# Ledger of designs, part 186: VHH binders against o75319

Target 1, 181 residues: o75319
Amino acid sequence: GNHIPERWKDYLPVGQRMPGTRFIAFKVPLQKSFEKKLAPEECFSPLDLFNKIREQNEELGLIIDLTYTQRYYKPEDLPETVPYLKIFTVGHQVPDDETIFKFKHAVNGFLKENKDNDKLIGVHCTHGLNRTGYLICRYLIDVEGVRPDDAIELFNRCRGHCLERQNYIEDLQNGPIRKNW
Short names: E, the ipSAE of ESMFold2; O, the ipSAE of OpenDDE; V2, 0.75 times the mean of E and O plus 0.25 times the DockQ between their complexes.

## First folded at step 12 (VHH)

Design R36 (framework vhh_4orz_3)
Fold by ESMFold2-Fast, scan of step 12:
Structure R36 (fold): chain B 181 residues (1-181), chain A 121 residues (1-121)
Amino acid sequence: as target 1 above (181 residues)
Amino acid sequence: EVQLVESGGGLVQAGGSLRLFCAASGFTFSRYDMAWLRQAPGKRREWVARIEWSGGTDYADSVKDRFTISRDNAKNTVSLQMNSLKPEDTAIYFCAAHTYGDYPSGAFDIWGQGTQVTVSS
């Protein structure tokens, strides 16, 4: 059987919407087969995700799944009205330019299509922290012109956990802006 | 195909030392963060030490300054040097590749059977 991801229980399920943006970050939802290994209060299914988003008076318009696995939940476990995009990213490594390009393209496309509503882009990796925070911050810095430290602080505050990986933080603060791939 | 094989466990007196080894195969070892976890009888598994692919290390407070984790990417091996052992260090020690990264082989937490460490007073 599939094991609960290491340290998954240590993280808040869903952060808050990042003010001035369309982003909300969360940890990976786990399908019913994982609930055998969880106490009732620890469960965080796809259904629980949408309930928690609704409790914040927000609505998801897109989910971007950054995990390198398809074992945690099925796209079919999501409402048919919410698009799902898989971008396979390997953890611990700063995402390559092709991955950054795919993320930026998906975000830009969503924003153009959703000018007339306030729906959110939900982004997650396993813990909704390092890969998730990196790509969201990279977008804010490269596309929106946000200062690196401001982007990182905004993400950390809204996620409720600070980016942990020093190589990700250093790339955001001191690395080149990816204007072309 | 993916395999982690732990070795080096045994019986030691309090204050003694042991070195544990984990031989990895079936994945690109140099790209993975590696960890040691332990489980004492009737207790939860607990994290002990981590070594990042880049060489950065981190330790649980209970073992800080006593244990040292290291890796050899050429040999696909991660090691745990355990000094000043205490009876409360008695556990089965497991080698794991961190699922925190969601690696190319898919997420996995613990792959080996573990190696028993018993510390007598």
Scores: ipSAE 0.015, ipTM 0.203, lowest interface PAE 7.7, mean pLDDT 85

Design R4 (framework vhh_4orz_3)
Fold by ESMFold2-Fast, scan of step 12:
Structure R4 (fold): chain B 181 residues (1-181), chain A 119 residues (1-119)
Amino acid sequence: as target 1 above (181 residues)
Amino acid sequence: EVQLVESGGGLVQAGGSLRLFCAASGFTFSSYAMAWLRQAPGKRREWVALITSGGSTDYADSVKDRFTISRDNAKNTVSLQMNSLKPEDTAIYFCAKLPGEYRSGFDYWGQGTQVTVSS
């Protein structure tokens, strides 16, 4: 038996592109074996992800997977042409500086290599909310100089759900800028 | 330019054997995990076998003890030895380069090689 993640059904599958950025956030796709426990309208496979992105007239150029597991889907379930990067993060605690720097380096590398197109960086954790929103906002604050409250508001609006973890919000608003990449 | 070219497919009777080959070029073959996947008509593409850069192997439950994946880094090839074939093994078999965890890049697939198993 494949068990779906707790509260996974409570979240919209895919947010909207964050204007002025290359980011789009979504919840973890679930491979076909999970569909026995889902109504047809609840299904969100890797194929469904790409269909929903196309429906928004967008194209993914990179997926960054922040989950601590490989059980929900495998990189092999993704289209052959879309790069996949795994950064293992544990929920609940603010990501450490090494994790933040890995995320920043991946984003900067993608942007450098994709100057001539408008492809998006898709970021997800289990719900596409707390770890996902933290790392995207941290990037906007530290690298792009966005004010913390503006970054958080932009993410919340585009994701369609507000960041829930108070410790993440406090770190974004009042924590130090991580100056190294 | 990454290229993967499969060969060795064909028609075989149930209980028979086939050996598939994948010739890889355009990347440092020895540094990457390689896999075999298959797609039967009207079915989803499914993973069959994986071999890591270090030589560790893993298999789908449906093929365990019947299939063996191996690699030859000197020849840039990955092979799949298929024994005790069943009609349900009928599919197009694809070789894939896996970026692995913590890697970005492209997953590349070959054109595939058809395997047909008759009862």
Scores: ipSAE 0.000, ipTM 0.110, lowest interface PAE 13.4, mean pLDDT 84

Design R5 (framework vhh_4orz_3)
Fold by ESMFold2-Fast, scan of step 12:
Structure R5 (fold): chain B 181 residues (1-181), chain A 118 residues (1-118)
Amino acid sequence: as target 1 above (181 residues)
Amino acid sequence: EVQLVESGGGLVQAGGSLRLFCAASGFTFSSYAMAWLRQAPGKRREWVALITSGGSTDYADSVKDRFTISRDNAKNTVSLQMNSLKPEDTAIYFCATQSGDYPYTEYWGQGTQVTVSS
């Protein structure tokens, strides 16, 4: 049986592009087999994701999937023209240095190869909030030199939900900068 | 590729005991929290027990003092010792990597069936 993730319905499907960046955050899309458990207005399939991005006059150039499962949707459910990267993360603990390095490498590689367009990096975990917000903010702080409180405020405003995990917030505000990846 | 494989389920009479095992592969097991969940017929999946990477444990009220979760990082295994089993414990038991908000989990295996007769 295909069960809807806990609290998944509590979160907005897609946030807004974070101004001054190439990031957009969203909750995990659910493949067609989940739709019989959902009202039409609750559906958020991979196709729905791309429709909602288009409705904002934006275009995805990369999806980074931070979930620790492959059961919600398959890479084959995405357009072949949009690269997909899986980085397995556990949501309760602050991501380790290896995970942070993989995320930074993927973002920098995308930006280098997409200098002449305005395509977005879509990032999601299950709810598109804690792991997603942590890694995006960590990138802005460590690579772009953004102040921690400014990065967190920008993410919260654009996602439409505030980062919930105190240990993640504490690490962003007071933890060391991860310079060597 | 993350893979979790449960075993140890079976049929037991009320008051009996079972020990469940979960073999994990495809990730750095020692760095992540592990959980057990269960789903009874016609009911929603529910969390049962959690063990952190540091070894701290937590349990649902319905199983506290009867179940014990443990891990063996050398073998990439998490186990659940189930004592004083009740018919209400009948369910498919799933091993999961803890993710999101406690006690929420994001990934689990195929499960192992536990049936407790009265």
Scores: ipSAE 0.011, ipTM 0.218, lowest interface PAE 9.6, mean pLDDT 86

Design R6 (framework vhh_4orz_3)
Fold by ESMFold2-Fast, scan of step 12:
Structure R6 (fold): chain B 181 residues (1-181), chain A 121 residues (1-121)
Amino acid sequence: as target 1 above (181 residues)
Amino acid sequence: EVQLVESGGGLVQAGGSLRLFCAASGFTFSSYAMAWLRQAPGKRREWVALITSGGSTDYADSVKDRFTISRDNAKNTVSLQMNSLKPEDTAIYFCAAPYSTGEYGKSYDYWGQGTQVTVSS
């Protein structure tokens, strides 16, 4: 039911914009029904997300939700003016090529449609770390030509937490480049 | 849409057998580990079996040597063969996919709706 995700409290709610990109990463927002199990300073609702983004003088133009569930919040809990995209991504395993392609397509489409503004692409999984960091870094490496170690360092610095999954790091550093086919 | 749909539950006498099926859709099934969990009335959910994408299996001590998990990647199904059933195996059985937030095979953020297994004495 209303179980708080494992280790969710261990992570900063939202990171900083990754300089030179439109990406910002955060952990999954939890709808108000979860607040009964949280201290006031631990709450991070969809409303809290938008308030924290605004406090950084940033604006969201798209949310990409990488969780495998809609239990934590509903798209209806978000402002209707902000597009929401769900890409169901199982944790622990490196995302497959189909998932990587869907992510890249969504990002490229957003950038094409938002060339005249500076709105951000918000990306989250449960902790906003492993699946989130993998897909953002994979995009930077494969599409933008960023060196793997530079992409990882940039993500870690801006998220405020280092990628934890060794198989994800290994794939980013030494795995094949996936083309947008 | 991602969907996990369980089937194969029912009423069986102690010592009997059942085979549960989970049909998966909306994701690349062959690339991911799959698990079975169960919940008896008034009890917490209990993990019972796991199969990795490569076919390696693991079982809870309570079901070891009685249950066998298997998968068919061509059909996007995971199955649980349950032998030598006991009244204590009575529960709703759930198919689940793991997530990367802690204990592999015990941490899940997506569940099926479940299938009821009742074992009479």
Scores: ipSAE 0.000, ipTM 0.113, lowest interface PAE 18.2, mean pLDDT 84

Design R7 (framework vhh_etentamig_d1)
Fold by ESMFold2-Fast, scan of step 12:
Structure R7 (fold): chain B 181 residues (1-181), chain A 120 residues (1-120)
Amino acid sequence: as target 1 above (181 residues)
Amino acid sequence: EVQLLESGGGLVQPGGSLRLSCAASGFTFSSYEMSWVRQAPGKGPEWVSGISYSGGSTYYADSVKGRFTISRDNSKNTLYLQMNSLRAEDTAVYYCAKSTGEYGSLFDYRGQGTLVTVSS
């Protein structure tokens, strides 16, 4: 069905770029068919996403979609010039090592290919919070050597909402560093 | 209106193989990711495998990696699960499901299921 995700309206559409990184987080955009259930000020389509990024004087170079569904919007709703990567992640469980490594590989590949520009990696799940925040923080901790508490604080500040899932927070703070890729 | 009809289950010996099929109707099959979910007697449901709408990405539970292969034929609105090297622990009712993945749920709808029994 085309039901609005639970609590989706409770979250800011787009966060701010995370300083010192190429990451920006946002909630899932919803295609036109969902707009019948939304007030004009609540709409957040793929077009609205790109307009809000431009309003921040930023440009997207990659979108990583972490939702476990394709019902919210189609890759064809995005500009042809912006690559789209789907990594299926379940909403409650800490992402497995394979998922973490896929995310890291995609980020590193983007950074290598975009050394001569300042384009951003846009990351979203349904709310742009728990799965999104986990994988971004996991990358900062494991690859960039950021302290867990600093990574979490940076994400929370820039997203405008705090990571909610205690199991995700616990894994970031006390879990193993995955450096074997 | 959404209907999922599983078939292909049966009795098989350890080490054997089975291929499950799921015929989908009532929705645009090619626009949705699909999953296989199983439920062993006395246990809760366990997600087994998932496939993207195009078939280009596949995902597996650690318990079945290397043994099971998920695939789909969008022209026939059919989902498949090829099960090799079957173990007694694979005994379960297997359900075809349209996936959401939100809040820990891996499906919106599931079919009636098909029973797979692995025993000598």
Scores: ipSAE 0.012, ipTM 0.219, lowest interface PAE 8.6, mean pLDDT 86

Design R8 (framework vhh_etentamig_d1)
Fold by ESMFold2-Fast, scan of step 12:
Structure R8 (fold): chain B 181 residues (1-181), chain A 119 residues (1-119)
Amino acid sequence: as target 1 above (181 residues)
Amino acid sequence: EVQLLESGGGLVQPGGSLRLSCAASGFTFSSYEMSWVRQAPGKGPEWVSGISYSGGSTYYADSVKGRFTISRDNSKNTLYLQMNSLRAEDTAVYYCARPGDYGYTFDHRGQGTLVTVSS
């Protein structure tokens, strides 16, 4: 389908780098076939993503795509120099432990291989908010030892939008730490 | 041409069970993740359940977790939803869909099958 995702236009395309981390969050880029349904100021293609990251004086070293679809853009739409990882997640439910551990493994691997540079891990779902914010905050809480409230506040501030799904927020605040894997 | 044909809906009493089927054709079914989406009267579409292309991973909305089971048979190009302990609030048209995000956006969906849970 070539329809714009619901509420996609309501969200800022790219947040700011989360200070003290290598994370930057953004909404899903849309390939050129979607542009006929968008005003020029609403366009956010893969090319637009990289331009906006450069405008912040940052560089992407990895993209983690959390959407459950491949219709919005293809890996071929990205620069050959930037690794792309797909982790299929569905909205509405808290990601399961296997999904959380795949995310943690990918982040840890990137950090080990990129210790000598400042490249960022770009994470997105459709809106770059709920699934994206959950997994980033889960990583900060479980791996980095950040207090849940502090992780959520940092994400919200840097993304420019607050996590919306109450079940995600409650799991981050009160759920178990998944650190023994 | 992609076709998704749902069946198995009907009238059932609270606490009862139904099994929905979706016959897929016109595409390589085994290469796509699939979902069930429902739409109740007066409400927007709600994602219910999802399954990976191999069937190795399954996902459920909190409202149906523990009661519904999604499965697939790639050799028959068929998707299933086993619905147990049905409630009045499960009344909806159920759609077989290739999911987008949130479970309510999709590349393709079928015609739907009506499930009515009523005494």
Scores: ipSAE 0.000, ipTM 0.180, lowest interface PAE 13.4, mean pLDDT 85

Design R9 (framework vhh_etentamig_d1)
Fold by ESMFold2-Fast, scan of step 12:
Structure R9 (fold): chain B 181 residues (1-181), chain A 119 residues (1-119)
Amino acid sequence: as target 1 above (181 residues)
Amino acid sequence: EVQLLESGGGLVQPGGSLRLSCAASGFTFSSYEMSWVRQAPGKGPEWVSGISYSGGSTYYADSVKGRFTISRDNSKNTLYLQMNSLRAEDTAVYYCAKYRGEWSTPDYRGQGTLVTVSS
């Protein structure tokens, strides 16, 4: 299928780097076959992603793709020099412990291998908001000891949109720390 | 008009098996991710399993991993859930749901099919 994701146009393509971290969040890039249904200013291809990151004077070192599907773009559409990791997640449901563990493991591995540079970890789901924001905040809370409300505020400010799913917010604020990294 | 018709539920003993089916019409079935969602009496909906539009990728809630298998037949516009090693906790009405991405509460719920696991 070639459908533009619901409400995809409602969100900024890419946020700002989250200060004090290596994270940057964005919505899913759409390969060129989707562009027939988009105005020029609405296009956000894999190439557009890298151009926008460069415009912020930043560089991606890893992309973590949290989408449920591989139909929006292919890993082959990304530069060969940037690692790509797929972690399949369903929308609306809080990610399970196995998914949280995989995310933490990937982030920790990247940070160990990239101590000598300032490259970013790019994280996206369909809108770059709920699943993306949950996993980034969960990492900050569980691994870096950030207070839940501070993590959420930082993500919301840098993404330019607030986390919308109340069950995700509830789990971040009141749920247990997942000691599985 | 989108229509989803679930079937295959029934009464089964603990440890037993059931196969649920969902017949879809009114949309291009092969272009959408599909899910199974269940709701036990007095509880909210729980997502159970999902499958990509092509059937190449499947996903499961931790509570059903290793016991349930989701599959689809795009030529028949049909979604399936094979349920093995059933437990009392699996008792619920099971719904077929069209998944439209991150924003989707399941927007097309069928009538559901009741699964009762009891001795």
Scores: ipSAE 0.000, ipTM 0.170, lowest interface PAE 13.4, mean pLDDT 85

## First folded at step 15 (VHH)

Design S1 (framework vhh_4orz_3; at its last look DockQ between E and O 0.91; V2 from the best seeds 0.71)
Fold by OpenDDE, look of step 15:
Structure S1 (fold): chain B 181 residues (1-181), chain A 120 residues (1-120)
Amino acid sequence: as target 1 above (181 residues)
Amino acid sequence: EVQLVESGGGLVQAGGSLRLFCAASGFTFSSNDMAWLRQAPGKRREWVALITSGGETDYADSVKDRFTISRDNAKNTVSLQMNSLKPEDTAIYFCARESWDYGEYYFDYWGQGTQVTVSS
């Protein structure tokens, strides 16, 4: 049977909107087949994701899934009104330039098409922390010109957990700017 | 060395059928979950089907009831029977091994892919 990702239960299911941005980070929602291995209060389904977003008086306009599997949930588990984008992103290593570019392109495309609303870009990996935080911060740094430490602090505060991987932090703080086009 | 080699792709008319094969080597095949993915021109790679080491299967909704994934552990092969093919099924199809590592699932090895073209 399917395994619950390690430490998945330890993370808040959904963060807060990052002020000044359209980003919100969350851990991966799990489809029903995983619920038999969870206590009721530990469950976090695609439906639960949307309920929690509504509780924050927000609305998702796009979901970017950075996990490297399709086992956790299916795009069909999401409302048809919310686009789903998969960017297969390997864990534990700094994303390559292609992955970074794909992420930036997706975000820029969304912002261009959604100028008339305030819908959010929901981003998640497994825990919604390291890969998610890196790519969001990378965008803020490279595209928005945000100071690296400010981007990291903002993400950590809003996610409710801090980036954990030193290689990600180091790259954000001291690594080169990546191309935006 | 882990190797995955796809075969069976080709040109077929809409409504037709193809059977893809993936030959695996370099690891304990019977103990691993295997998957098929595909990438259409100008589109991102998408998941198609999964078969666990225990023989459980799962499918993308777009291919459910049309495609069937199976495995032969004696031959170290995974297959994808594709029926009722549609033009939108046109893509390069990849065989992949799905592993549990670092506390999560991910595809750690891919084949080179095999081209499937479905004409109208």
Scores: ipSAE 0.708, ipTM 0.883, lowest interface PAE 0.6, mean pLDDT 95
Fold by ESMFold2, look of step 15:
Structure S1 (fold): chain B 181 residues (1-181), chain A 120 residues (1-120)
Amino acid sequence: as target 1 above (181 residues)
Amino acid sequence: EVQLVESGGGLVQAGGSLRLFCAASGFTFSSNDMAWLRQAPGKRREWVALITSGGETDYADSVKDRFTISRDNAKNTVSLQMNSLKPEDTAIYFCARESWDYGEYYFDYWGQGTQVTVSS
């Protein structure tokens, strides 16, 4: 049997669009096989994700999945019109430079291809918080020139939960600018 | 020390079949979920198939009905039967162990891979 990720039930499923950006963060959606271990009100499927995005009057144009597994849902569970990108991201440590580069490259490519629409980049890891928050903030700091504390505050507010891992926060606040773009 | 060693790769004509094997050692094989992933030239690594410790299986849509994952707990092996092969199946195939690491699923060990080349 499938296990529900620890503390996954305690996080808001989907955050809000981060103003001035194309980002929205959410926790990992869980495919139907996980629902036997969830109360109906606890379910958050790929379909539920898209319903919640539509409720915000928004549209996803890309999903970036940062989990280090494929257990939670399959790309085929997503609408065919929404591109899906897996970036296997090791947890519990600051993402390495290759992972950061892949994320920045994906975001920059999306923004160029989608400059004439307002579609969002959905980003998630397991909880949609630590790895997700780190990479979004790293992009905003390194590419958009946002001050670290402002990026973190914006992410926390729009996600509805604060970044938890101190090593990530420390790297964002005091670590080097990553020279990718 | 956990070790995963893939074998059975090679050159095969489109429409043909090939069977990959993964020999596992250094852990309690029967208690662990196992997966196959692949990486084509110039492409990102993608998931192919999963088999749980209990024998339940799942597949990427691109290989459903053509590939079959199985395990032999007596021999500590995972295999991937690949039928109706297409040039698009050309890739390095990796065996991976999936664990429950810190409250989430996580591919924590990978083999070195075995090359599969499907000619037209």
Scores: ipSAE 0.573, ipTM 0.814, lowest interface PAE 1.8, mean pLDDT 92
ESMFold2 (binder alone), look of step 15: mean pLDDT 84; pTM 0.839

Design S10 (framework vhh_4orz_3; at its last look DockQ between E and O 0.89; V2 from the best seeds 0.69)
Fold by ESMFold2, look of step 15:
Structure S10 (fold): chain B 181 residues (1-181), chain A 120 residues (1-120)
Amino acid sequence: as target 1 above (181 residues)
Amino acid sequence: EVQLVESGGGLVQAGGSLRLFCAASGFTFSSYDMAWLRQAPGKRREWVAYITSGGETDYADSVKDRFTISRDNAKNTVSLQMNSLKPEDTAIYFCARESWDYGEYYFDYWGQGTQVTVSS
C-alpha cells in the first residue's frame, strides 16, 4: 500500500512564509516509495521540501506533522538538525482542546528557544490546508490576538489555497477563544 | 466490532528479548496494513514499525535491526519480535490498524496496549 492521498496533487507543495509570523505551511512530503505512482514533476519529497524552503531564503527550525499516520515519510528522512514533532490530529472535526494546547505549547517553546534566529515552524497535515490552517489560525487568534478573519485571510493568501472545511472556519470566526488548559 | 488485543509484554533485563502479539478480530485482517507504536512515560506516542497487507515492512531507525514485525493472516495476528532490548525501549506498545477511509492513511483502530519494561 503506497496510495497517493486523495487530491494531494491538486495542492501547491509549499506556501510562503506568513509575514509577521514564524509559520510556513506545506502538504505532506512523500518518501521515495510513493514515487512509482507520480510523474517526475509531481514528486514532492522531504528533500524537495528543504530545497524549496532554501529557494525562498528561509530555514526550517521545526516541523510539526499533524497527520494521523507515519506512512508518508520517516523523521529520519529529515536533516538531523531540524526537530520533528508529531501531533496526531483527528481530521474532519475541529481539533479538541488537548490538541490545540499541544500545538500552542510546541509553538511557544520553539519561539522561546529560537528568539535569536529567524528559523521557521513548518506545519503540515496531509494537504497542508484544513488541519494546518485551523491550528495556525487558532494560535494567531488565541495567543497573538489576531482577528479571526485576518488570520484566515493571511493563511489562505500565504498557503495559496483557501481553508475548505466550513466547521473549522465557523469555529475560528465564532467559537470561543481557547484557554491554555 | 473491530478489536485489537496486545499481549506478551513484561519485565525483561537489558539485552533480553520479548515477543509481542496482537490478536485482531471483527474485520478482514488480510486486507489491512498494521502497525506497532509505543509511548514511554511522559513522552509522545511514536511509530515503531508497520507491515502492509502484502507483507512489506518498515521500521523506525531506533529499532531497526533489533525488532521484526510479522503477520499471520491465518491466525489474524501481528507480532513484534524485540531483541537486544534497551531501557529506552520501556513503553506501552500499541497495535494499530491503518485504513484508507478518508483518502489518506489513518490509524483508525488501536489496542489497549501492553507494557514492556526493560531494566538496567
Scores: ipSAE 0.621, ipTM 0.836, lowest interface PAE 1.5, mean pLDDT 92
Fold by OpenDDE, look of step 15:
Order: C-alpha cells, then sequence, then structure tokens
Structure S10 (fold): chain B 181 residues (1-181), chain A 120 residues (1-120)
C-alpha cells in the first residue's frame, strides 16, 4: 500500500497567509487511501485543506503542486472552481532555472487575472516547507525585491516551520537573481 | 543503466484505439511501480495512470474507463491500452518509473516519449 511520507505528520497541515502577499503554504493533502494508516486527527485530505482555509477566512484561487508524483491526491479531488497547477519539482536540490521560471510565470499570471479579488495562491510540496519555501522566497526576492532574510523569516513564521535545507537557504541568501521572463 | 523506451504511438481517428508499450531495462522491473504521463502541446505534463508492483492501478479521471494500464513482468513491459480516443488525448506519452526515496514518492526515470495524435 501507499506509504505516508516521512515526517509528514510532524508538520502543520496549513500555514498562514503571508502578509503582503497572496501566498499560503501547506503540506500535501492525502487521498482517502492513506487514511487507513493515519489516526483520525492526523488525516489531512483535500477536503480538509479547504475547510482549514475557510477557517482562516481565506479562499484559494490557485493550487501549485510541487511534488514529483501524483500518488498523494488527484486534481479531481479538488473543487472545480480552483485551478490546479503541477510543477514537477525534484526534492533536496535547488530548483533549476526552468522550474523557477515556471513558478514565477504561474504566480504572475494568477496575479494579473485575479486583481479584482483576494484569493490565495496555495503552494505545496510534500511537507510544504523546503521546495515550497524556496520557490515562494525566490519569487519574493527576485520579483518583489524583498531582502532574502526578510523573505525567509516571513515564510518560516507563516508556515510555522523553518526551512531546513541549507542549500536552499544559501541560494536564497547569496545566490544569483533568476530571470523573471 | 535504467532505460525506458516507449512505442506504439501514432495517428488515429477519434473513437479509435492505440496500445502503447514501454520496455524497461536496467533494474528489477517487478519491484517498481510504473506510470504513464502525457504532455499536450502548450500544456504541462500530466499524470495519466499508474500500476504498482502488486498490480494495483489508478487513473486520471479524464482517461478512466477508456484507458487501461497493465504490466508484464516476464517481459519487463508496461502497456497502456487507449480506447475511445479523443482529440484532447493528443500528446507525447511518457513512461516513468515511480520510486520511494528520501521519504516520498517520485518519478525517478522517464522515457523519451511516444507521440499520440488523435484527429477529429
Amino acid sequence: as target 1 above (181 residues)
Amino acid sequence: EVQLVESGGGLVQAGGSLRLFCAASGFTFSSYDMAWLRQAPGKRREWVAYITSGGETDYADSVKDRFTISRDNAKNTVSLQMNSLKPEDTAIYFCARESWDYGEYYFDYWGQGTQVTVSS
């Protein structure tokens, strides 16, 4: 059967909206087939995701899935009203320029199309932390001109967990700006 | 060296059928989950179907009841039977190996893909 990702239970299901942005990070929701391996209070399904977002008085306008599989849930498990975008992103290594560009392009496109609302961009990888945090911070740094340390601090605070991968942190702090077009 | 080689693609009319094959080598095929993905023109790569080493299957809703994934461990092949094809099924179809590493699932090897074109 399907395995629960390691340490998945250790992370908060959903973070908080990042002030001044449209971003919210969360860990990967798991489809029903995983529930047999979880205690009821540990379960976090696509439905649970949306319930938690609503509890925060927010609304998702886009979900960006950075996992490198489709095992965890299906796009069809999401409401039809919320666009789903898959960006296959390899774990543990700094995303390549193409991946970064794809992410930026998706975010910019969303913002252009959603100027009249306050819907959020939900971003997740497996734990909703390292890959997710890197790409969000990379966007804030490269596109919004935010200082790297400020971006990282903001993400960590809002996610409720800190970026763990030193290579990601190092690249954000000292790496080059990536192209925005 | 791990290799995945797709075949069976081609041009077919809407409502027609194709059977894709993926020949795997360089690893213990029977121990791995396999998947098919596709990428349509101007669109991102999307998941189509997977089959576990135990023979369990799952499908994207867009292809459910039309496509069937199967595997032959003796021949180290995974196949995708595509029936009732639609123009929107037009894409390059990729075979992929799905692995568990670093505590998560991921596709670690891909084939070069095979073109499927469905005409209206």
Scores: ipSAE 0.627, ipTM 0.857, lowest interface PAE 0.7, mean pLDDT 94
ESMFold2 (binder alone), look of step 15: mean pLDDT 85; pTM 0.842

